# Designs tried in a protein design chat: VH-VL binders against q3z8e7. Part 7

Target 1, 156 residues: q3z8e7
Amino acid sequence: MVEKIPMTASGYKKLEDELSTLKVKRIDVIEEMRLAAMDKDMRENAPYHAAKEQRGQIEGRIKEIEHELKYADVSEYTDTNTSKVNMGSTVKLRDPKNGECCTYTLVSPKEIEPLKGKISASSPIGKAVFNRNKGEQIEIEVPSGTLQYIIEDISF
Below, E stands for the ipSAE of ESMFold2; O stands for the ipSAE of OpenDDE; V2 stands for 0.75 times the mean of E and O plus 0.25 times the DockQ between their complexes.

## First folded at step 1 (VH-VL)

Design r10 (framework fv_ramucirumab; at its last look DockQ between E and O 0.29; V2 from the best seeds 0.00; counts 0 for: pae E 15.4 > 2)
Fold by ESMFold2-Fast, scan of step 1:
Structure r10 (fold): chain C 156 residues (1-156), chain A 123 residues (1-123), chain B 107 residues (1-107)
Amino acid sequence: as target 1 above (156 residues)
Amino acid sequence: EVQLVQSGGGLVKPGGSLRLSCAASGFTFSSYSMNWVRQAPGKGLEWVSSISSSSSYIYYADSVKGRFTISRDNAKNSLYLQMNSLRAEDTAVYYCARHQTYLPWGTDAFDIWGQGTMVTVSS
Amino acid sequence: DIQMTQSPSSVSASIGDRVTITCRASQSISSWLGWYQQKPGKAPKLLIYDASSLESGVPSRFSGSGSGTYFTLTISSLQAEDFAVYFCQQYNSYPYTFGGGTKVDIK
């Protein structure tokens, strides 16, 4: 099964640029590995192992980006409809029981900062608010139970 | 045609010695790291040893360290495995295999294999 | 040493079936994993390298996926020539280690 990953056009472009940069770095690191392995002077294996470790990190990141790009659902969320929560939207949630208000912005995976309210559409809060309208009551499933909030405001 | 052709197997008594050879053709042997892999009858694959293109880096499985010696002669396009102090548990088909270090996609996988050489250690 | 655990140890399948084999590493190996096919009396043949790259000459019905510690090899539509033993191998660090093998046999 394929599950789409919502992201902005800007986020998609940044991932493409990062992927291109990593592919160039990969070529360089592989050459460094080859040269270290072929050194005629008796030298430590440290340069070879360091290059191999760096290559591992690069390949891991390439796989992450390729997965995100392959399953990306790119939306141009311009300020043409403020009635629904979309990627790039800033959502103000109110807990009807205690009056607490929290603000969250739905961002691409690269921009996630939970402590600053920047969350993914795949987070528990992101899933609950995505594509919902101002004034709707939403239910968020968490391990300790269920939380209820009202979408008080949507901005872009 | 890229190929690895093996020779030197046989029957040896415990404590004996045997030397395996692997002749390469169809590619620039001196540019590739090479490996030995073995497989006991009815069992899975076990990596034995690796040697870099210039012989600067050599690795052995713990089970053979101190008894086996991997070497290569780039002028002759040949890879060798000198096996000393052989034990019954060394009985296996031995394969030589090519390991690419410079290609982005096939750098560490074993893309070309020899046909295998049977080594039997029995009393 | 990095241990490679392969499952199932054997699977009975029919021509046209989808077959999935899994391989787990005892620690992260990034994408440094290859898949091999071995037929009776023959040397292993490389199918997939770097977890998901198809070796040249290998039919497109073979595919690999995964990273870190969990990997899969999939044969989308099993053919008669695919009845063989399959092995995964990590090359993240020495000593290189192989999975125990999965025998794909006729039902």
Scores: ipSAE 0.006, ipTM 0.494, lowest interface PAE 11.5, mean pLDDT 82
Fold by OpenDDE, look of step 2:
Structure r10 (fold): chain C 156 residues (1-156), chain A 123 residues (1-123), chain B 107 residues (1-107)
Amino acid sequence: as target 1 above (156 residues)
Amino acid sequence: EVQLVQSGGGLVKPGGSLRLSCAASGFTFSSYSMNWVRQAPGKGLEWVSSISSSSSYIYYADSVKGRFTISRDNAKNSLYLQMNSLRAEDTAVYYCARHQTYLPWGTDAFDIWGQGTMVTVSS
Amino acid sequence: DIQMTQSPSSVSASIGDRVTITCRASQSISSWLGWYQQKPGKAPKLLIYDASSLESGVPSRFSGSGSGTYFTLTISSLQAEDFAVYFCQQYNSYPYTFGGGTKVDIK
């Protein structure tokens, strides 16, 4: 039994796009191999061996992507319902004490981009807000104490 | 059904000659590189020779160079191995095998095999 | 020439066992490695190609891994029909070469 791989719809699409690109590249590399094979003895043909190696790399990545796509868990995260925080949701948090706001998007571990506010659902913030409703107050434990935030808005 | 059916072989004295044949069916034979692989009794597999789809590229194991000749007739969907100056160490089951890739040359594994033909070289 | 060293030469196992066979190449062969199964009196059968790709019709309990110089064939749960000899092959460069084989027999 293979565990499903959680990812966002956008992440899934990116993998599909990459796969398509790689498949085209694979064809090109095969042609390069053909041309190289026509030029020199196969055993001593550096260009041919280089192309063959590249093909191997492309094939390897294709396999990885196909595996991820095959076992992707996107269906559970396609809910556009903004009533509860889910994978792919963008959450606006407000500090009730000082009124400061911050925005985070919950993503899979492979999609984390901290500088863009993309955080893992398994992060402390992610765990605190996951499956919560708009208007709820959440608490996050940090070394300096407990932080309190209100979920001000949920979007997808 | 994709298959390779072999014929030829048998018993021959040292220094003698044999010709093996491999008939292909169920696929476009002219599009695939082909191989011969042999296996001595109770031993492992040994690659013998390869030929590209158009016969432009031919390769031999050092052990058979100058003695064996691989060829093909795409019009007859047939692969051949002419074996001359046979030696006792050439005794083996010989298999024809197709390269998996649909390319003019073979650079991949062998996905289709013949049933094998026994060649015995003995005085 | 590229030498393929296969290990072990033989392994005794029981039905349901996990069996792992290794193949080492004397130099890098990238992922250009195939695994074959051979039963007595029969031609070899392709199981895995390009190190980790499962050939069509082959049960999923077979898997291949590795790149460069170290490769493995794994049978996750050995079945009765899996008792056979297994061979690795490199097709990175001519001459193509095979491993010495691994006999999987009943414990």
Scores: ipSAE 0.014, ipTM 0.618, lowest interface PAE 7.5, mean pLDDT 87
Fold by ESMFold2, look of step 2:
Structure r10 (fold): chain C 156 residues (1-156), chain A 123 residues (1-123), chain B 107 residues (1-107)
Amino acid sequence: as target 1 above (156 residues)
Amino acid sequence: EVQLVQSGGGLVKPGGSLRLSCAASGFTFSSYSMNWVRQAPGKGLEWVSSISSSSSYIYYADSVKGRFTISRDNAKNSLYLQMNSLRAEDTAVYYCARHQTYLPWGTDAFDIWGQGTMVTVSS
Amino acid sequence: DIQMTQSPSSVSASIGDRVTITCRASQSISSWLGWYQQKPGKAPKLLIYDASSLESGVPSRFSGSGSGTYFTLTISSLQAEDFAVYFCQQYNSYPYTFGGGTKVDIK
C-alpha cells in the first residue's frame, strides 16, 4: 500500500498552480537550452550546462508535486455541515454591483409566502442557493436574463 | 489509442539501402521529439538517432553518421530512417520511439515504442 | 560517451522474491535515467523515468532509486509476468546509452 499525503483542498489547488507554473518555466528553460545548443562544442558550453541544471531542478520539483498530487488524501476542512444553505436556512444575497441585499428563507411548499421572502427550494432562487456556502457567487436565471449575487450570510 | 506502427524492413545485401517508416496516431506528433533505437539479435539496445519536433535538432550515433538520415513529415504524422551503405553489423530490429515530454525539444525517456522492424544485412 | 554498466547480467528468482538490479554510469548523469522492461519478441516498455518516477500504468512493486552514478531498480515482490530483460538508459547527454541488460528468470 502507498503512503497517503494528507492535504486540504486549498493545498491541493496550490500544488496544481505551482505545477502549471513550473511546466511553463520548463518550456522557457528548454528554449534556453536550444539556443545555447547552437554552439559547436556542447562539452564546453556554460550556458547550455547552466540551463540543463536548471531544467533538472524544475523536473525534480515537478516530479515531487506530481507524486504529492497522485497520493493526496484531500479531506474536507469546512466549518460545519450547517455552514451550507439547506431547508430552513435564511440567506442574505448581495448584488456585488451596487451592494443591495435581499433575504430569503427556504421553506416547504405548504409554507411558501413570497411576499415575506419564504420560497421553495425548487424556485429559481432556491435552486441557485441550495447547498452553497457563504461567500459564493451564484447565478439566478430570470426571464430578463441572468442575475449575479453573493451569499453574504446564512442563518438557521 | 497512442501508437507507432512501423514498416519498411527486410533483407538487403551489404552496401544496399532501405527506408524505414513509422506512422504515429493518437497524439500530437508534431509536438514530440522522436528516436530510432536498434537491437541486434540476442543483444542489447543501441540508440541510433533523434530528431526534434521541428527537425531543427538532429543527432546520430557515431556508428551510423554519414550513412543514415532521420527525417519526419509532421503533416503525415510519419517518421523515417533512410539507411544507406548498409553493413552486416546493422542487422537488427529497429524501433521508433517517442520522447516522454510534449515539449518541442527534449532529452527525456522513451515512453511509446513501435512494434519493431527487422533489417537483415547479409550476402 | 557515458558507459552504463548493468549488473547482474542474469538472475533466477522465485515468485514473491525481492529483486534488485544495479546500473552504474561512467560519469554523473544526475537523475536522467530510465528503466525499461522487454519481454520476448516485444518492444521495450518504460517502467521508471528520471531515476525514481513510476510511469503511468506500471505496478507499484517496481521502484527506482539513485542519482549521480549509481542507480537501482527494485521489484519488491516478483510476479510471474515479470520475467523479462531489464535495461537502464541514460539521457543526460548524447549519445544516449543503455546498460547491457539483466535477464530475470522465474525459478
Scores: ipSAE 0.000, ipTM 0.484, lowest interface PAE 15.4, mean pLDDT 81
ESMFold2 (binder alone), look of step 2: mean pLDDT 92; pTM 0.944

Design r11 (framework fv_ramucirumab)
Fold by ESMFold2-Fast, scan of step 1:
Structure r11 (fold): chain C 156 residues (1-156), chain A 121 residues (1-121), chain B 107 residues (1-107)
Amino acid sequence: as target 1 above (156 residues)
Amino acid sequence: EVQLVQSGGGLVKPGGSLRLSCAASGFTFSSYSMNWVRQAPGKGLEWVSSISSSSSYIYYADSVKGRFTISRDNAKNSLYLQMNSLRAEDTAVYYCARGKYTWFPSGMDVWGQGTMVTVSS
Amino acid sequence: DIQMTQSPSSVSASIGDRVTITCRASQSISSWLGWYQQKPGKAPKLLIYDASSLESGVPSRFSGSGSGTYFTLTISSLQAEDFAVYFCQQANSFPLTFGGGTKVDIK
């Protein structure tokens, strides 16, 4: 229970739906492999090998989702919860040395878009701000060194 | 409980015939590919034959082609291996095994207890 | 046919030792490889499927690695119950083929 993956109820539901879709697609791909297996020398069968590689990708994604669902910590987050940084929170960070600000929103795994400020709770920034209050000073380890920020604002 | 229970082995003379049976329980038999694997005394494992869930695709080791026939009865949850024209080199413990969730099992996850087949004059 | 070569053919190790068994395919089999454990008088038991996936109920000290033509099975801390013969098996193409086996003897 110590290692939890925070996510919204919506994010959990999206992962469940994706898992269901992938399980159906897995059945279809296995059937494609079966139909392609007419040739005795499977190594020379391009459709068979293509389906086999696709099946490998599907199995990998299924394992990833099953891991995320197993360790999921589904938070009750409402649009009005701005007390502490939580899933769905938008956080404004200020560098105390130069006054520069940046804004990030903590989103479920399927909604991650770093260039648009949508990050996971497991990212370096996400880990540093999660469950923190407005006005707290945090340290973030990045390739360029250790960055210090103040949580200036929390919104939904 | 998921299990495979084998029967039908024995002692037979060269040129004789035997039919091995493998009874499945505890899972949806019709959804899985099935395999026969043998092991000669003191030797390693040798794949013998595979059959798809609907019997549409069947494969044999070159050493048994034309002599052995794999079949299944999904209504009876049973797998069979009909062995004809038996040779001394066919002497082995024969296992039935379920392919994990694939048609080409990189994992056979449920195995029968094995059936000894001895071909000797 | 794809030939599977296991090494070593036999190994003797002490309890607690890390044991590594290798399996080489005569041609690429991607990740379509399983590992089995067989104890005297018993049917084989699946340990690893798809080269690196641990079968349910198998102790975490067992792990598989590799792709293409070179694969390894590792036992991180050998236990007395690990006395057995270990086999790899390829599922890239028919006929399905097994390695020759590796006997693990515990001192």
Scores: ipSAE 0.006, ipTM 0.491, lowest interface PAE 12.7, mean pLDDT 82

Design r12 (framework fv_ramucirumab)
Fold by ESMFold2-Fast, scan of step 1:
Structure r12 (fold): chain C 156 residues (1-156), chain A 120 residues (1-120), chain B 107 residues (1-107)
Amino acid sequence: as target 1 above (156 residues)
Amino acid sequence: EVQLVQSGGGLVKPGGSLRLSCAASGFTFSSYSMNWVRQAPGKGLEWVSSISSSSSYIYYADSVKGRFTISRDNAKNSLYLQMNSLRAEDTAVYYCARDLYSRGFYFDYWGQGTMVTVSS
Amino acid sequence: DIQMTQSPSSVSASIGDRVTITCRASQSISSWLGWYQQKPGKAPKLLIYDASSLESGVPSRFSGSGSGTYFTLTISSLQAEDFAVYFCQQYNSYPYTFGGGTKVDIK
């Protein structure tokens, strides 16, 4: 089973545009690899190694985007009076044990800045809060253990 | 549907020559690199030669360099392998294969194979 | 040339079995490796490219993993049509080289 990935229409479009650009770039990089192979031994050929590394990065990103687009659940969020966490929502979480608060905003993949609280809906925190209501208790599983929070506030 | 149909195999004496053909259909032949790969009876696969879409880049395995010539005719959607100075160790089934050049150097479609036997 | 070593050379298995085939490169090939299936009298068929990417139309029971010098092909639940010879191929450097093959036979 694969989970659906919530995103805005603009986020979906940005992924489509990035995918299109990467597919064109992939063709050029593969041709550069073939050209470089003609000049020198490929193991001792810096241009060949650079192109091969770049191809690896491009193929990895293409696979990632294709997965996200295949399992995308596209929604439009324009209403600021939502009572549930949605894309574009800012969520204030409180740790019930120590009373500390953290604030996160659910954003499209290219807008992610975790240290500034901008996270993906597909992240562990994003998944745990998406479509939940103010006042609900949530548990988030991360590599270092389980985090427990209460959704204290939801704003747009 | 992608198809690669091969012809031109046979029995030849050492020192002889054969020309293999591979006819492509179901895709834009002029947009793809093509390859020859062989397999000796009961043995594994050995890459023989590669030709780019425009014939600008051609590569050969050391075992066939100077004896075999790969070529293509994009107007006829055909790939060729001219084999000269044949040796007993060239005995194999020869496959033509389409290179998925948009992704690199692996082979996504293969011809049915043509048997080449070099014997006295 | 980069030497590709496959193990085992042959394996006897039953329908429903999990089958794992390994491929080792004599030097690092990053992820530039494909896996092929060949049935008697037939041409090889591409299963996996770039070490782990499943070719379109290939059943999900086939998977590939690995990078550098160590790679595996796994068939999670063997079916009757999977009895064949499997080959790995590196495309890191010319000449392209193949593993010696692994024959999957009926037990």
Scores: ipSAE 0.006, ipTM 0.473, lowest interface PAE 12.5, mean pLDDT 81

Design v01 (framework fv_libivirumab)
Fold by ESMFold2-Fast, scan of step 1:
Structure v01 (fold): chain C 156 residues (1-156), chain A 119 residues (1-119), chain B 112 residues (1-112)
Amino acid sequence: as target 1 above (156 residues)
Amino acid sequence: QVQLVESGGGVVRPGRSLRLSCAASGFTFSSYGINWVRQAPGKGLEWVAIISYDGSNKYYRDSVKGRFTISRDDSKNTLYLQMNSLRTEDTAVYYCAKDSLFGTYFDYWGLGTTVTVSS
Amino acid sequence: DIVMTQSPLSLSVTPGEPASISCRSSQSLLHSNGYNYLDWYLQKPGHSPQLLIYLGSNRASGVPDRFSGSGSGTEYTLKISRVEAEDVGVYYCMQALQTPYTFGQGTKLEIK
């Protein structure tokens, strides 16, 4: 079995767009390889070897994207989901003991940027907040122990 | 998606002619050499001819030289095989098969068209 | 012309068991560029041939990793680690080192 890969609708679309771009670039690289092969002995042809390497990289990336799209678990949301944390939600958390507050947005794996507060649903914070309501107190398990936060706000 | 579709087969008497076509789609036709490969009923695969990507080079198996002519029309994405002076031993299913970029293997094959030469 | 010889010409295998097909060429298929110009094709009953392995050992797109090719020069082997019902058909080796391209006689694989 293969695990599902959580992602937003925008993340899915970004992968589809990247796949389309790579397929177009693949055509260009194939043409570049053809032209290079015409001009010189292939074993000593630096342009041919460069194009061949680039083709390998493009094919590898296409396989990665096709795998991610095949096993994607795209989150859906409506007005009825605005009170709960979902994929694409921005969550403001507050530590009740020291008053610290942090904002996190649940995004697809390709969009993760922890320093900008963009985290996956499979992260410790993501798991703890997913499908929870505003005002709930949550526990976040991390290797150093358990952290407690209050969901202060949810926006989409 | 890459597709190759052959047509033009039929039943003819020895000494007659047929022209086979192979309509290609889903790839840059002008960038690849294309082959004709045949298979007699209940027998193995037999390579017949190749035309290079630019049409400048053509090669044939000895038994069809002077009788068969391979050609291409890149504006129509179509490959042809003109078969003259047909013999009973030319009876086969004829496949077109696309070269890899450098002519090292056949990455896609058509569905085949049947040629029967009977005396 | 380069002559390609396959053995066995027929093979019957129980599902889940391995299968091995040999291909010999009348001259070396190893080019000065380091590649072995030997390819393997499968023709399933009622279907067109399809590419399995190219340049000796490379699996074609979509081909299961149960299939592997090995060998160099004049001796090549196609192996199926665990035969499945869908693997039934005739297997052909082909040399593409020089024209005329030539095929082996074919090996028919059947399920017991």
Scores: ipSAE 0.000, ipTM 0.470, lowest interface PAE 13.6, mean pLDDT 82

Design v02 (framework fv_libivirumab)
Fold by ESMFold2-Fast, scan of step 1:
Structure v02 (fold): chain C 156 residues (1-156), chain A 119 residues (1-119), chain B 112 residues (1-112)
Amino acid sequence: as target 1 above (156 residues)
Amino acid sequence: QVQLVESGGGVVRPGRSLRLSCAASGFTFSSYGINWVRQAPGKGLEWVAIISYDGSNKYYRDSVKGRFTISRDDSKNTLYLQMNSLRTEDTAVYYCARELYPWGSFDYWGLGTTVTVSS
Amino acid sequence: DIVMTQSPLSLSVTPGEPASISCRSSQSLLHSNGYNYLDWYLQKPGHSPQLLIYLGSNRASGVPDRFSGSGSGTEYTLKISRVEAEDVGVYYCMQALQTPYTFGQGTKLEIK
């Protein structure tokens, strides 16, 4: 089974740009480590350990981004002539029992901000609404049970 | 296009001096450390000296310490090697070589300038 | 100083055949950052040296994929999977772990 991570072309580009920046910074940190290791002065230990810690952080982030890019499922276009939920869509959900509404936008992993309604297509809500039409009733599986909503509006 | 061009070589007697120049173009000169590497006739490569990108660090092989001075003029995109008290064993083709920042590898080399110390 | 020793000193190869050159260092070139500070250079007759491989196994820009570097610590190998006429020259390994940077004595590759 190959895992896929839905994201916008913009989100993919942001990850590529961040990866490029980190690779350049990695080059600088490796040089700092090399120079510190060559110095036999008693003060060499602190610069070396600092650079080693920075490299660890950079390598961890590079690994994370490379994983996301490898399994990316990029949507380059939003079909504005359909009423289906897609990446970049803003979806208004209504609870049919109490009439309360919630709005969510499907975004790439790096743009996720749950408190502002920006969620991934891989989230429970994202999975339930993706590729659905306005007016459909959806069920969202969560640990506490099943939530039911109606897709009241889709904007792009 | 990255280019390094050496000049200043010649024929001199032992004890004399020469100043080698390496003119750089096609890259941001002030961002790179640069090396001098020499090769005696029919012999292998021998590292001579390095200067860091900001000129703050300079290292030399033991046999030239106190006699050779590496320097740079970033306003002219030029590297120098001042060679004093020349010896017959300094006879070689001298190359300048750019250090692939940050790993110390020499990614571009000049065409070389010949130094002959005789008689 | 770190001493670099190459073998063989020379080899003759028929075009299309593989070639292998070894390089040994007097101390480990593996840094705690995980990189091996060993480079390979080619000097074609009458030309300046050119970088082939850096940090043990990384091909320099423009270098054909028939060239590969391997090894770690004190033992390194440069391999050419299928030798071409343009590969004739002297091959040098160099350590950049510490100054003075030191080269091996060179290996001359000739075509039969």
Scores: ipSAE 0.000, ipTM 0.476, lowest interface PAE 13.7, mean pLDDT 82

Design v03 (framework fv_libivirumab)
Fold by ESMFold2-Fast, scan of step 1:
Structure v03 (fold): chain C 156 residues (1-156), chain A 120 residues (1-120), chain B 112 residues (1-112)
Amino acid sequence: as target 1 above (156 residues)
Amino acid sequence: QVQLVESGGGVVRPGRSLRLSCAASGFTFSSYGINWVRQAPGKGLEWVAIISYDGSNKYYRDSVKGRFTISRDDSKNTLYLQMNSLRTEDTAVYYCARDRYYFGSGLDYWGLGTTVTVSS
Amino acid sequence: DIVMTQSPLSLSVTPGEPASISCRSSQSLLHSNGYNYLDWYLQKPGHSPQLLIYLGSNRASGVPDRFSGSGSGTEYTLKISRVEAEDVGVYYCMQALQTPYTFGQGTKLEIK
């Protein structure tokens, strides 16, 4: 049950370029693994294990990009309202009083790390930003009142 | 004008308890996370604990876990540090310090400190 | 725990000369959100610490623009372009990437 993933035309092109680069790198890493495997003591073969780990990282990223490209909903907008805040979004908030900014990422409950800016959609900040557009001023309700921020940027 | 004022320090024997207070004024206290930071005589700064704006998250340095408890009373605009089983190594000036916006974005206002001396 | 190491431990400067203080972390302080969770503080003699720089390079309110922070990952620098008499004190870096927050050992700046 995958929904469309909003992105700009330039974002889509960047993912296409990254995918192309990774597919070339995959060929190189497979060859590195083949050459390293010629050493018959595979247990102590550090070059082989390093190449195998690198291949795992490359395959994971390729799968991720292919998923994003397959479900991409390419925006025709060129302004700040190109996408809405959703799960997985990284949101840059700016305090209009003093110009200070902070970044938060909306994550699943098991990945919450408030001190690292990873928050849930049900947190006060998460509720205030969810489904909002770039450039919107949001209000975060806390027991003593309301905090104000501007959504300066949204990325995925 | 933002102010944080610590109190409750004193001279005690090892094994005893003290409760420190940090009275806040000039800002919406319940909207901010607050830290305790200490400094032993002639030594550097050492972070002790933090409490989130709503009190739901509390973190401590390992050497004080199980002995110190951070809490807040937003109706009194006051932060507390309950210090049990005090050790000579806990001797320090204790500061409370406000976290700017969310966790980890700078400690922007500090109190004047309160002195805790643990000696035999 | 992340270990923070400062150098030098002390320095003496004549007024108007520049000063630089370095801070090294045992782990990268660069988060995936793009921010470096490194702050700089100044403690003047007999005073509480005060925030100078937060998130690597952002100058705190009221801090003169002669102060600047730079760096990323594990290497950070605090620069004072022209030291003034009022800048005397101990400078600390602090990481806030993870708990416990940890400070460097401090750098004492004196005027001579």
Scores: ipSAE 0.000, ipTM 0.459, lowest interface PAE 25.5, mean pLDDT 81

Design v04 (framework fv_libivirumab)
Fold by ESMFold2-Fast, scan of step 1:
Structure v04 (fold): chain C 156 residues (1-156), chain A 121 residues (1-121), chain B 112 residues (1-112)
Amino acid sequence: as target 1 above (156 residues)
Amino acid sequence: QVQLVESGGGVVRPGRSLRLSCAASGFTFSSYGINWVRQAPGKGLEWVAIISYDGSNKYYRDSVKGRFTISRDDSKNTLYLQMNSLRTEDTAVYYCAKDRSYGFLEAFDIWGLGTTVTVSS
Amino acid sequence: DIVMTQSPLSLSVTPGEPASISCRSSQSLLHSNGYNYLDWYLQKPGHSPQLLIYLGSNRASGVPDRFSGSGSGTEYTLKISRVEAEDVGVYYCMQALQTPYTFGQGTKLEIK
């Protein structure tokens, strides 16, 4: 079964807006493909091939967004609690062996910026910390191996 | 509210050039294909050229191909027609006309007031 | 190029009576998507053209229901059920199936 995809209301709205824009572009590209197909020039049909490629890209992105919206789990923050890690939370992790700390903020897909600590809830780190409490020891499975951290602090 | 306004027409001698502009307002200019259509004095309508919403596709009437260039500047909501090597037969009122659908090239729902081009010796 | 032929080239109608204008194309305007790429425009004296009917039979926004378009393939008709004084002008059909887009010669409608 497909897991639900946590996201903020803002992130959901951005996906809806992108989907609307892509549907408009799809109409234009289909029409450009129709016009290009009427041109029976035997030497050059580059407009048709360009439009066909663009249509493929638009259709792929539309399917991706529709999937994300269908399985979206939109979070509401009405009480600004710091008890558990949620979307929008900033989490401070500490390596218990060397004492080094690092911070991550759980953001919607369009706001992801790993080098600045903005990660998705579906990332390895995001999955490991989501809905966890301060003081819990977590295990993060990444391609290079398994990492151990303690949730030192949660802020919003 | 929704309008197109042409400018740049004038009186020129054969072989000269003119650049027509069409200023758009009241709709999302970047989402629509726009046409140029002309009408010689006392004559019927004649389609000249079209540009797609993103500027990637352009089509022309054979008699102007190689002489006229259609372009758009979405940052200024403006359409252009660069007219080179003008001939007396190019004398007409030039209209810009918006396609009715997002990207569909099927009908012209909004027309400008026209700008007059006279090519005479 | 697709050639568009209108008939009649002029007609004079008493107010309140019907009017009919025909448009013939040199090849079918029916696309494989099921649409007929034939549009009708009206140019009133001293005015820019205005869209009346698109894709054969669809009325443009703001166009009174006394205007109707019909036909398919190579034969199309514009009908006005009850002509009014404001309908005076030149009517044009246009094919948008392929470039260059081509207009008919125009039909001048006058009031008796």
Scores: ipSAE 0.000, ipTM 0.488, lowest interface PAE 13.8, mean pLDDT 82

